# VH-VL binders against p93756r25to151, part 13

Target 1, 127 residues: p93756r25to151
Amino acid sequence: EIQLGSKLVVGENTLWVSNNGDFALGFFNPPGLLNRFSIGIWFNSNSIPYDQRKVVWVAGAGVVVSDNSSYFELTRNGELVLFDSLLGVPVWNSKTNRFSVSSALLRDDGNLVLLKDREEIVWQSFG
Below, E stands for the ipSAE of ESMFold2; O stands for the ipSAE of OpenDDE; V2 stands for 0.75 times the mean of E and O plus 0.25 times the DockQ between their complexes.

## First folded at step 5 (VH-VL)

Design b8 (framework fv_lumrotatug; at its last look DockQ between E and O 0.35; V2 from the best seeds 0.00; counts 0 for: pae E 6.7 > 2)
Fold by ESMFold2, look of step 6:
Structure b8 (fold): chain C 127 residues (1-127), chain A 121 residues (1-121), chain B 107 residues (1-107)
Amino acid sequence: as target 1 above (127 residues)
Amino acid sequence: QVQLQESGPGLVKPSETLSLTCTVSGGSISSYSIHWLRQPPGKGLEWIGVIYYSGSTDYNPSLKSRVTISKDTSKSQVSLKLSSVTAADTAVYYCARGYDFWSGYYPFDYWGQGTLVTVSS
Amino acid sequence: EIVMTQSPPTLSLSPGERVTLSCRASQSVSDYLVWYQQKPGQAPRLLISGASTRATSIPARFSGSGSGTDYTLTISSLQPEDFAVYYCQQYDSYPLTFGQGTKVEIK
């Protein structure tokens, strides 16, 4: 379970993972783009070679940030925010500040969800 | 410590295909982009193209019609093929490591030693 | 394509002198700029990335500066082992492009 205030930073090699470890959410560099990163979800199995891992979801239809300390945060007001630190602006936001989000969860089916009261889904990644 | 090594024939006849292999040791190519570059003797550097961790490629538009880069991740090898060569393709050819899946594109931190390929009858 | 122009093409200097090398891009490269050193018979050696960050094990006498379209490599006190050709390279966009080089040679 991902707590409010948690964040991932470009280059820190950290991930949000599903409970069974089968899916991971993190930054990746889309092929063909220099110095740009997207947030995505992929199947995270030890038996799958790194270069065969498939990204099943990308935030903001593939919006990207630069390599300068850019980050993806579940903010304390319950929003997922992708922030480009070079440009100094958010480039994507889940728009969930009024949904009383208490946490996020990357489910074992690869769906990132935002929860109210740790159980009610108020936002989902596949939408 | 990552090491890159170019290998292949040092002589290629005009109109034939130049074929080189870059072998990466001390690491895997599954998370890195591998670039090919060349430097004609006594001249500057020219970027040929890149293969990404996904297998996707980008090529210098000046060479795109004649170049193919491919990889074999089980052997940690990246291949360069340049077709229809002429004397203008005589150069030292380098492979270099760039992109890291986790941290993004890095400037070329590791280069092979280079291999001279001469195009001559 | 972003054209990288280095100046001067050659510098003849003595050990101990300060060296400044210029690299200009035809459009902004937003600090995605690299300096390499190359000696005869060797591959290029990474000196500076991100316009100003020294690579691991590069001596402190090497420094990079500049922004936008204009970048400078400085060697504060030239050592005998520093006589080489220096290249700048942009990595802001494809195709990746290099300057034509500045040769730093013994006077």
Scores: ipSAE 0.044, ipTM 0.681, lowest interface PAE 6.7, mean pLDDT 86
Fold by OpenDDE, look of step 6:
Structure b8 (fold): chain C 127 residues (1-127), chain A 121 residues (1-121), chain B 107 residues (1-107)
Amino acid sequence: as target 1 above (127 residues)
Amino acid sequence: QVQLQESGPGLVKPSETLSLTCTVSGGSISSYSIHWLRQPPGKGLEWIGVIYYSGSTDYNPSLKSRVTISKDTSKSQVSLKLSSVTAADTAVYYCARGYDFWSGYYPFDYWGQGTLVTVSS
Amino acid sequence: EIVMTQSPPTLSLSPGERVTLSCRASQSVSDYLVWYQQKPGQAPRLLISGASTRATSIPARFSGSGSGTDYTLTISSLQPEDFAVYYCQQYDSYPLTFGQGTKVEIK
């Protein structure tokens, strides 16, 4: 379970991983781009090279950020926000501040869900 | 410390395939990417392509149809093949080490000394 | 591809002089700009990365600056061993591309 205030930072190369380990959420480089990053979910297998793992979801239909300080955050008000540190602005937002989000979960089926009262799904990546 | 060394024939006939090998020592080619570059005599540098630690490759679009880069991890060697060569492919060929861009891309910090390949009949 | 243009093509100077080399990109490279030094018969040597970060063992007289599309390599006081060709390169996106080089020669 992902707590409010949790953050992934491009330069830290950290991931959110499903409980069974089959899926991971993190930054990746879209094809042809070296220093641009998208946030997405992919099949997580040690038998598949990192750059060859199939992406199953991308936030904001492929919006990209630059700079290692850019981040993806579950904010305290319950929104997923992709922030471009170079531009100094958010470039994608789940717009879920009105749903009383209490946490997030990357499910074992690869679906990222935002939860109310830790059980009610109020938003999902596959929805 | 990491060292790179290019090897292969210095003379290739037109229409044939240029083949070079980059031998890497002092480090594992599974830990970083290896790039191929070239420099015609008296001219600037051109990027040919890259093979990443994963084995994936990217090529310069200007050469993509003729270029193949591969590697043999057990021998710590990276191979370059350039088909259908012409006089325009005469150059000093370099292999160079680069870092993967997950934690930020870093440019070429180690180079081979380069090997001249001349295309002539 | 991103086109890199260096100026001037050749620069004739004497030891001790200040050197300023220019590199312009056809579009912003977001400081993903590297400078190399190349001497005859040798491979290029990394000088500056990230537009302004000196590589290991590079003398302090070398410095890089700039942003967006315009970058500069400066040698505060030219030494005899600094006469060479200098290349800029962008690593913002593929394909990686180089400037045509600036030759710094002895006057």
Scores: ipSAE 0.034, ipTM 0.688, lowest interface PAE 4.0, mean pLDDT 91
Fold by ESMFold2-Fast, scan of step 5:
Structure b8 (fold): chain C 127 residues (1-127), chain A 121 residues (1-121), chain B 107 residues (1-107)
Amino acid sequence: as target 1 above (127 residues)
Amino acid sequence: QVQLQESGPGLVKPSETLSLTCTVSGGSISSYSIHWLRQPPGKGLEWIGVIYYSGSTDYNPSLKSRVTISKDTSKSQVSLKLSSVTAADTAVYYCARGYDFWSGYYPFDYWGQGTLVTVSS
Amino acid sequence: EIVMTQSPPTLSLSPGERVTLSCRASQSVSDYLVWYQQKPGQAPRLLISGASTRATSIPARFSGSGSGTDYTLTISSLQPEDFAVYYCQQYDSYPLTFGQGTKVEIK
């Protein structure tokens, strides 16, 4: 479980992973884009070669941030925010500030969910 | 422990196609981007192009009409083809590991030893 | 393309001396700047990335600084193994481009 206030920062190489380790959420560099990063979810299995692994979800359908300590955060008010630290602005937001979010979970099926009372799904990456 | 090794003919005739192979060991070309660079004798470095972990490619605009980079993941090899060569293509050719999908850093941390290709009749 | 210019072309120095190498870009490269060391017959070796971040296993005597268009590589006390050609490279935009190199040679 991902607690309110949890961050992923470009350059720290940290991931949010599903309980069984099958999926990972983190920053990646899209091919052809220098010094730009997206937030995505991918199948995190050593049995699948990386060139055959597919990013199954990307925040904002491919929104990118700069390399200068940009971050993805589950904020204290219950929003997922992608913040570009060089531009100094958020570039994507889940807009869930009124949903009473208590935590997030990357499920074993690869779906990132925001939970109310740690049980009820109030937002999800897969629609 | 990651090692890159260039191989291919050291002499190519003008107008022919230059073909080189980069063999990668100790790391997976499915996880890394591999770049080709060259250095004419006594001169500086020139970037030729890249093949990403995904198999997508980007080329230097000055060379893109003549360059093809491809890979065979089962053999852990990346190939460079440069068509219609002239004496100006005489250089030491390097392959280098760029970035992987997850870390996104571009600086070349591992290089092959380089292979000299001379274009001469 | 972004043109990288290094100065001076050659430095003749003795061990123990402080060395400063300059790299200038034709436009801002936003700290996306790399320094490499190359010895005769060898491939380049990564020294510094992101203008100032030292690569793994690179001695502390090597440091990078600068911003925008002007960058510097400093070797605080030159060692015998440091005699080589040094190249800067930008990775702000494609195509990737290199300076012409500065040769640091023994007096």
Scores: ipSAE 0.412, ipTM 0.771, lowest interface PAE 2.1, mean pLDDT 88
ESMFold2 (binder alone), look of step 6: mean pLDDT 89; pTM 0.921

Design b9 (framework fv_lumrotatug)
Fold by ESMFold2-Fast, scan of step 5:
Structure b9 (fold): chain C 127 residues (1-127), chain A 121 residues (1-121), chain B 107 residues (1-107)
Amino acid sequence: as target 1 above (127 residues)
Amino acid sequence: QVQLQESGPGLVKPSETLSLTCTVSGGSISSYSIHWLRQPPGKGLEWIGVIYYSGSTDYNPSLKSRVTISKDTSKSQVSLKLSSVTAADTAVYYCARETYEFWTGYYFDYWGQGTLVTVSS
Amino acid sequence: EIVMTQSPPTLSLSPGERVTLSCRASQSVSDYLVWYQQKPGQAPRLLISGASTRATSIPARFSGSGSGTDYTLTISSLQPEDFAVYYCQQYDSYPLTFGQGTKVEIK
């Protein structure tokens, strides 16, 4: 379970992983874009070579951040925010600051969900 | 064109349950959150609660013990139930659709016309 | 909860005058402030969202400004159709709350 205030920073090479390890959420370099990073979810199987792993969800479809200090955060207001630190602007937001979000969970089916009272799904990446 | 229309009985007896329906046309309630609000005659607006596009709900703490909001996506309808009503619950009841813009935040873009509910014996 | 206070309660004005309506929040609402216009017997009508962004079809004479706890709605030259009650609303946190309204009435 991912708690309010949790961040992924491009330069830290960290991931949020599903409980069974089948899916990972993190930064990746979109094909053809040098030094540009997107946030997405992919199959995280050890049997699949990294360059062949299929991204199953991407925030903002084509939205990128520009540097190693940029981050993806579950804010204390209950939003998922993708922030470009070089440009100094947020480039994507889940739009969930009114949903009383208490935590996030990357489910074993690859669906990223935001939870109210740790149980009720109030937002999901798949829909 | 998006339209919201409230319906339900205009008179409810004290201690009974107030039941209203909001019918949405021209837009999907699976893609938008719908809120209920009320306005007693001659007074200001009070927020009652919301049902999110996901089906989850949040309620005003002042009404939480008495209020339930639900929806039927197949009928494009959102329902409000308020139990144990008193004369203080007499108001025009509105449903409103929530929208979001990245730079602006959330706001209500469409409102129903409102339905007056009088609580009286 | 965030308490919204509008002032003045009533303004009596003539067409053509500049109108300034104030809205104060008990804590910062981070520009998540919305203005609505309501005429007798009608539902509220969206005027301004995000403190300063005019809704589609709203005349340019309406403008919103402010930040933090203090916000203002201005009507640069009052028209006959502008006599109404105006409400501010915060959309920063639940429960959503509204000001008590400012009535703009003909002198």
Scores: ipSAE 0.005, ipTM 0.569, lowest interface PAE 14.2, mean pLDDT 87

Design c1 (framework fv_lumrotatug)
Fold by ESMFold2-Fast, scan of step 5:
Structure c1 (fold): chain C 127 residues (1-127), chain A 122 residues (1-122), chain B 107 residues (1-107)
Amino acid sequence: as target 1 above (127 residues)
Amino acid sequence: QVQLQESGPGLVKPSETLSLTCTVSGGSISSYSIHWLRQPPGKGLEWIGVIYYSGSTYYNPSLKSRVTISKDTSKSQVSLKLSSVTAADTAVYYCARGDYEFWTGYRPFDYWGQGTLVTVSS
Amino acid sequence: EIVMTQSPPTLSLSPGERVTLSCRASQSVSDYLVWYQQKPGQAPRLLISGASTRATSIPARFSGSGSGTDYTLTISSLQPEDFAVYYCQQYDSYPLTFGQGTKVEIK
């Protein structure tokens, strides 16, 4: 369970992982770009090298950040935000500020969900 | 361990297609990106393009309309085709290995082929 | 896109001398900068990546420094085998671009 205020930073190489470890959410480099990063979800298998992992969801389709201090955050207002530190602006937002989000969860099936009262799904990555 | 070797005709006529092959041994082209570069006699290096482990390609915009890079994993070969050549395309052509990292996207060229001179002349 | 400019074009030096080669980018390349050494008839050889990280088997006399748009390669005490052309290359963004080279030759 991902708490409000939780943040992933490009340069920290950190991930949000599903409870059983089958899926990871984090920054990755999209094919065809150099030093550009998207936020995505992929099947997290120790048997699959990083360069062969298939991304199953990407925030904002084609949006990227270029600075290694850029971040992805579940804000205290209940939004998922991708912030470009070089531009100084958010480049993608879930727009869930009025959904009463209490937490996020990367489910064992790879679906990232935002929860109300830690049990009701009010937003999801799949769908 | 890893070796790259360029091969193909050393002489190409103006307006024809330049075709080169890079043979990779000691490593899988399904695990690495392969780049093509060239160096005209007495001048500096120019990047032509890349084919990633996945088969995706990206080309230098200055050459994009004339360049095709492809691979045959069963033969461990990467091919370069450059159409409508002119004398300005005379150069030593290199293939080089660049690792694709899922996280960073690029590693500097650690292995190069020996280079093959292609002269465009009638 | 990003233009790399090296200076000077040639350096004529004797063994034992300190050598400093300059590389300037038309825009910041965020330390995504490589130095290669090339001898006649040979492919380039990787010396330094990430502006300052020496490649495997490269002697300690080679060092790289700089940030943003300005980078330098230093050879602390030139050896006979170091006479070659040196190229810098940025890998901040595509297309990859190289400087025109600095030739280090015997005086």
Scores: ipSAE 0.194, ipTM 0.722, lowest interface PAE 3.5, mean pLDDT 88

Design c11 (framework fv_lumrotatug)
Fold by ESMFold2-Fast, scan of step 5:
Structure c11 (fold): chain C 127 residues (1-127), chain A 122 residues (1-122), chain B 107 residues (1-107)
Amino acid sequence: as target 1 above (127 residues)
Amino acid sequence: QVQLQESGPGLVKPSETLSLTCTVSGGSISSYSIHWLRQPPGKGLEWIGVIYYSGYTYYNPSLKSRVTISKDTSKSQVSLKLSSVTAADTAVYYCARGDYDFWSGYRPFDYWGQGTLVTVSS
Amino acid sequence: EIVMTQSPPTLSLSPGERVTLSCRASQSVSDYLVWYQQKPGQAPRLLISGASTRATSIPARFSGSGSGTDYTLTISSLQPEDFAVYYCQQYDSYPLTFGQGTKVEIK
């Protein structure tokens, strides 16, 4: 369970991992871009080579941030925010500030969900 | 263990197309980006372009209209074609591996071919 | 494109001497800077990446420092095998660009 205020920072070993370890959420460098990072969810197996990791979801349809301490945060007001620290602007937001989010959970099926009262799904990464 | 080797004609006539092949062994071109660079005799290095493991290509804007980089994964080969050559294209041509790391991105050239001299002359 | 300028063009030194090589970028490259060594007739060899991280098997006498636009490569005690041309390269943005090199030669 991911608490309000939790962050992932570009360049750190910070990942949000599903309970069974099958999925990870974190920053990755999309091929073809220098020093630009997306936030995504992928199958998290140490037996899968890096070039074969399947990214199953990306925030903002593949929006990118700089390497300058950019971050992905579950904010205190219940939003997932992708912030570009070099530009000083958020580049993507879940827009869930009215949803009374209490926590987030990366489910064992790879679905990132935002929970109300730690129980009710009020937003999800999957359709 | 990873080795890169350039090959192709050492002499190309002005106005023709320069064609080189980089053969990669000990590693898969499906897992790495391959870059082409050149160095005119007695001068510095110039970056030509890259092909990523995905097949995505990016070329130096100064050469973009004349350059094509492609790959044949079954042969473990990356090719460079440079059209409409002149004496200014005389150089040692290198291919180099740009290791790509999923987490941290681009890594500098850790393996280079030995280079092949291409002279543009009649 | 980012222009990389190296200075001086040539250094004439004796074994055992300390040397510093300078590399300046026309705009900040945020430590995305590489140093290569090239000996006559050979391909370049990776020395340092990320401005200060030594590559595998590179001797401790080689060190890199700097930030923003100004970077240096230092060889603390020059060995006979260190006489070569040294290039800096930025990888902050495409196109990748190199300095014109500093030649370290025997006095």
Scores: ipSAE 0.046, ipTM 0.654, lowest interface PAE 4.3, mean pLDDT 87

Design c12 (framework fv_lumrotatug)
Fold by ESMFold2-Fast, scan of step 5:
Structure c12 (fold): chain C 127 residues (1-127), chain A 122 residues (1-122), chain B 107 residues (1-107)
Amino acid sequence: as target 1 above (127 residues)
Amino acid sequence: QVQLQESGPGLVKPSETLSLTCTVSGGSISSYSWHWLRQPPGKGLEWIGVIYYSGSTYYNPSLKSRVTISKDTSKSQVSLKLSSVTAADTAVYYCARGDYEFWTGYRPFDYWGQGTLVTVSS
Amino acid sequence: EIVMTQSPPTLSLSPGERVTLSCRASQSVSDYLVWYQQKPGQAPRLLISGASTRATSIPARFSGSGSGTDYTLTISSLQPEDFAVYYCQQYDSYPLTFGQGTKVEIK
């Protein structure tokens, strides 16, 4: 489980991974763009090129951030936030601050969920 | 030591297709991005396009309809084809190595070929 | 596309002088800016990347600065081997674009 306060930072190549390792969530550089990064979920296989449709979800569909310590965070108030550090603004937010989120989980089917009381799904990437 | 060497015809007729090859020695072409650039005599540099390690390509929109970049890993070669050439395509053509990865993005050109002059003339 | 404008087109200087070359982008390039040196008959040589980071083996007299849309290459004390054309290039977004160059020539 991903705890409140957990953060992914552009350039650190850190990932949130499903329990069985089949899916990863992290920053990636979209094809045809330079120094712009999206947050996404993909099947965790090094044999599949980045330009294939291996990405199953992208936060904000087409939203990108700059390389300059931009980050994706599960905030302590229970929101997933994609923050562009160069612009100094969040560019995408799950808007779940009133959902009593206790943790996040990247499920073995690739679905990122936000959980209340560690068991009730109150938000999901699929849907 | 990595070396890049461009080769192709020095003279191409208007309306024909320009075909250039960049031969890479001292390193593999499978794990890097490879770029083509050009410089008309006495003028500045123009970026033509790139082929990534995956085989995906991206071209300068001003040239996209006429450009094809490909690679042959067994021959360690990167190729450029530019169709329907005119006198405006007269330039020194360079191949250059870039580093572009899914996680880390672009790196500036660390190796360049010596360049090959292409003249478009009847 | 991002348009890169270099000024002045030509600088005529004597050895030992301080040189300042300007590069302006039509929109912010977020420090994704490279400086190249090119001598006649040669491919460009990487000098500075990320606006201010010197490439390997580049002398300390070369320095880059700037942010957003305005960037500067400075040569603190011009040496005879520094007479060349200098190009700036952005790598913020495709297509990659270059300035038209500043020629540094002997007075």
Scores: ipSAE 0.150, ipTM 0.689, lowest interface PAE 3.9, mean pLDDT 87

Design c13 (framework fv_lumrotatug)
Fold by ESMFold2-Fast, scan of step 5:
Structure c13 (fold): chain C 127 residues (1-127), chain A 122 residues (1-122), chain B 107 residues (1-107)
Amino acid sequence: as target 1 above (127 residues)
Amino acid sequence: QVQLQESGPGLVKPSETLSLTCTVSGFSLTSYSIHWLRQPPGKGLEWIGVIYYSGSTDYNPSLKSRVTISKDTSKSQVSLKLSSVTAADTAVYYCARGDYEFWTGYRPFDYWGQGTLVTVSS
Amino acid sequence: EIVMTQSPPTLSLSPGERVTLSCRASQSVSDYLVWYQQKPGQAPRLLISGASTRATSIPARFSGSGSGTDYTLTISSLQPEDFAVYYCQQYDSYPLTFGQGTKVEIK
């Protein structure tokens, strides 16, 4: 369970993982692009080379950030925000500030969900 | 003791296929990418393409229709084939080691072969 | 494709002098900029990556600076072994592209 205020930073190599460890959410460098990072979800296996990992979801499709201080945050307002620190602007937002989000959860099936009262799904990545 | 060494014919006829081999030692091709670059006499460097540790490839769009990069991990060798050559393909050809990680991105060329001159002439 | 332009094409200097080499990109490369040194008959040697980070074993007299589209390599006190051609390269996006080089030669 991911609490409000939780943040992933490109340069820190931190991940949000599903309860059973089968899926990871984090920054990755999309194939064919250098030093551009997207937020994605992938099957989390040490036996698969990084450039062959199958990404099952990407925030904003083609949206990327360009530097090591850029971040992905579950804000205190209940929004998922991808922030480009070089440009100084958010490049993608879940727009869930009115949904009373209490937490996020990366489910064991790879679906990222935003929860109200820790149980009601009010937004999901597979929507 | 990282080393890269290019080899292959120094003379290729116009319209034929240029074939070069890069032999590496001191590291595994399953852990690093190998890039091919070239430098015409007296001119600057041009990037040709890369083969990643996974075996996937990316090529310079200007050369993509003529270039194939492949590897034989058991022999520690990477091969470059460039088809339909012309005099404009005359250059010193280099292989260079790159590093690439899924979440950290690209690393610049830390080790290069000494280069091999290929002349395209009839 | 990102075009890299280096200036000047040739720079004639004496040992002990400070040298400044310029590299300009046709669009921002976000500090994804490398400097290489090449001596006659040799492969290029990595000097600086990420615009300002010295590679292992590179002397402190070499320094890189700049951001966006404009980058500089500085050699604070030129040594005899520093006479060479210097290339900048961007690794912001594919295809990787190089400047045409600046030749640093003895006066």
Scores: ipSAE 0.032, ipTM 0.658, lowest interface PAE 5.6, mean pLDDT 88

Design c14 (framework fv_lumrotatug)
Fold by ESMFold2-Fast, scan of step 5:
Structure c14 (fold): chain C 127 residues (1-127), chain A 122 residues (1-122), chain B 107 residues (1-107)
Amino acid sequence: as target 1 above (127 residues)
Amino acid sequence: QVQLQESGPGLVKPSETLSLTCTVSGYSISSYSIHWLRQPPGKGLEWIGVIYYSGSTDYNPSLKSRVTISKDTSKSQVSLKLSSVTAADTAVYYCARGDYEFWTGYRPFDYWGQGTLVTVSS
Amino acid sequence: EIVMTQSPPTLSLSPGERVTLSCRASQSVSDYLVWYQQKPGQAPRLLISGASTRATSIPARFSGSGSGTDYTLTISSLQPEDFAVYYCQQYDSYPLTFGQGTKVEIK
């Protein structure tokens, strides 16, 4: 489980992974862009060549950030936020501040969920 | 093991289309981007464009109307076509491997072809 | 496009001397800067990437530094094989752009 306050920072190349390791969530460079980063979920396998990898979800559908200090955070208010450190503003937000979010989980099916009381799904990336 | 090699005619007439081929060995062109660059005699380097592992392309805006980059994965070849050439297009042309990684972005040119001189003259 | 300016255009030096080459970008390139060495009749050779990271097999006498718009390549003690043209290149954004080069030649 991903705790409130957890961050992924562009320059750190860190990932949130599902319990069985099948899926990863992190920053990636979208096709056709140079040094521009989106948050996405993909099937996490070293056996898959780069040109065959499939991103199954992207936060904000094409939103990008451009610098090493930009981050994706599960805030202490229970929101997922993609923050552009160069612009100094969030460029995408789950808008879940009223949902009493306690944690996030990247499920083994690739679905990122926000949980209330560590059990109830109150927001999800799929659907 | 990894090698890139440019080939094509060394002499092209003004107003014609310049056509070059980059042949790749030692790795799959489906896993890396290939860039084309040029260097006029005694001058600096100019970036022409790139073809990504996906087959998408980006071109230098200064050349975009005249340039086409394509690839044939079955032959491990990348092609450059530059139309309507003039004496200003006389240069050594290079292909170079761009190591564009999915989660880390662009990497510098780690392997270059040896270059092929193209002279535009009648 | 980002314009890269190198100085000086030419340096005439003897083996054993220290040399510093300058590269300036018209806007910040966020350390997405690479240095290449080119000898006559040869393709460029990667020396330094990310402003300061030496490529594999590049001797320790080569070092890169700088940030934002201003970058330098230093050769602490010139060897005979180091006489060449050196280019800087930014890879912050397309189109990729190069400086005009600094020629390091023997006195």
Scores: ipSAE 0.080, ipTM 0.668, lowest interface PAE 4.6, mean pLDDT 87

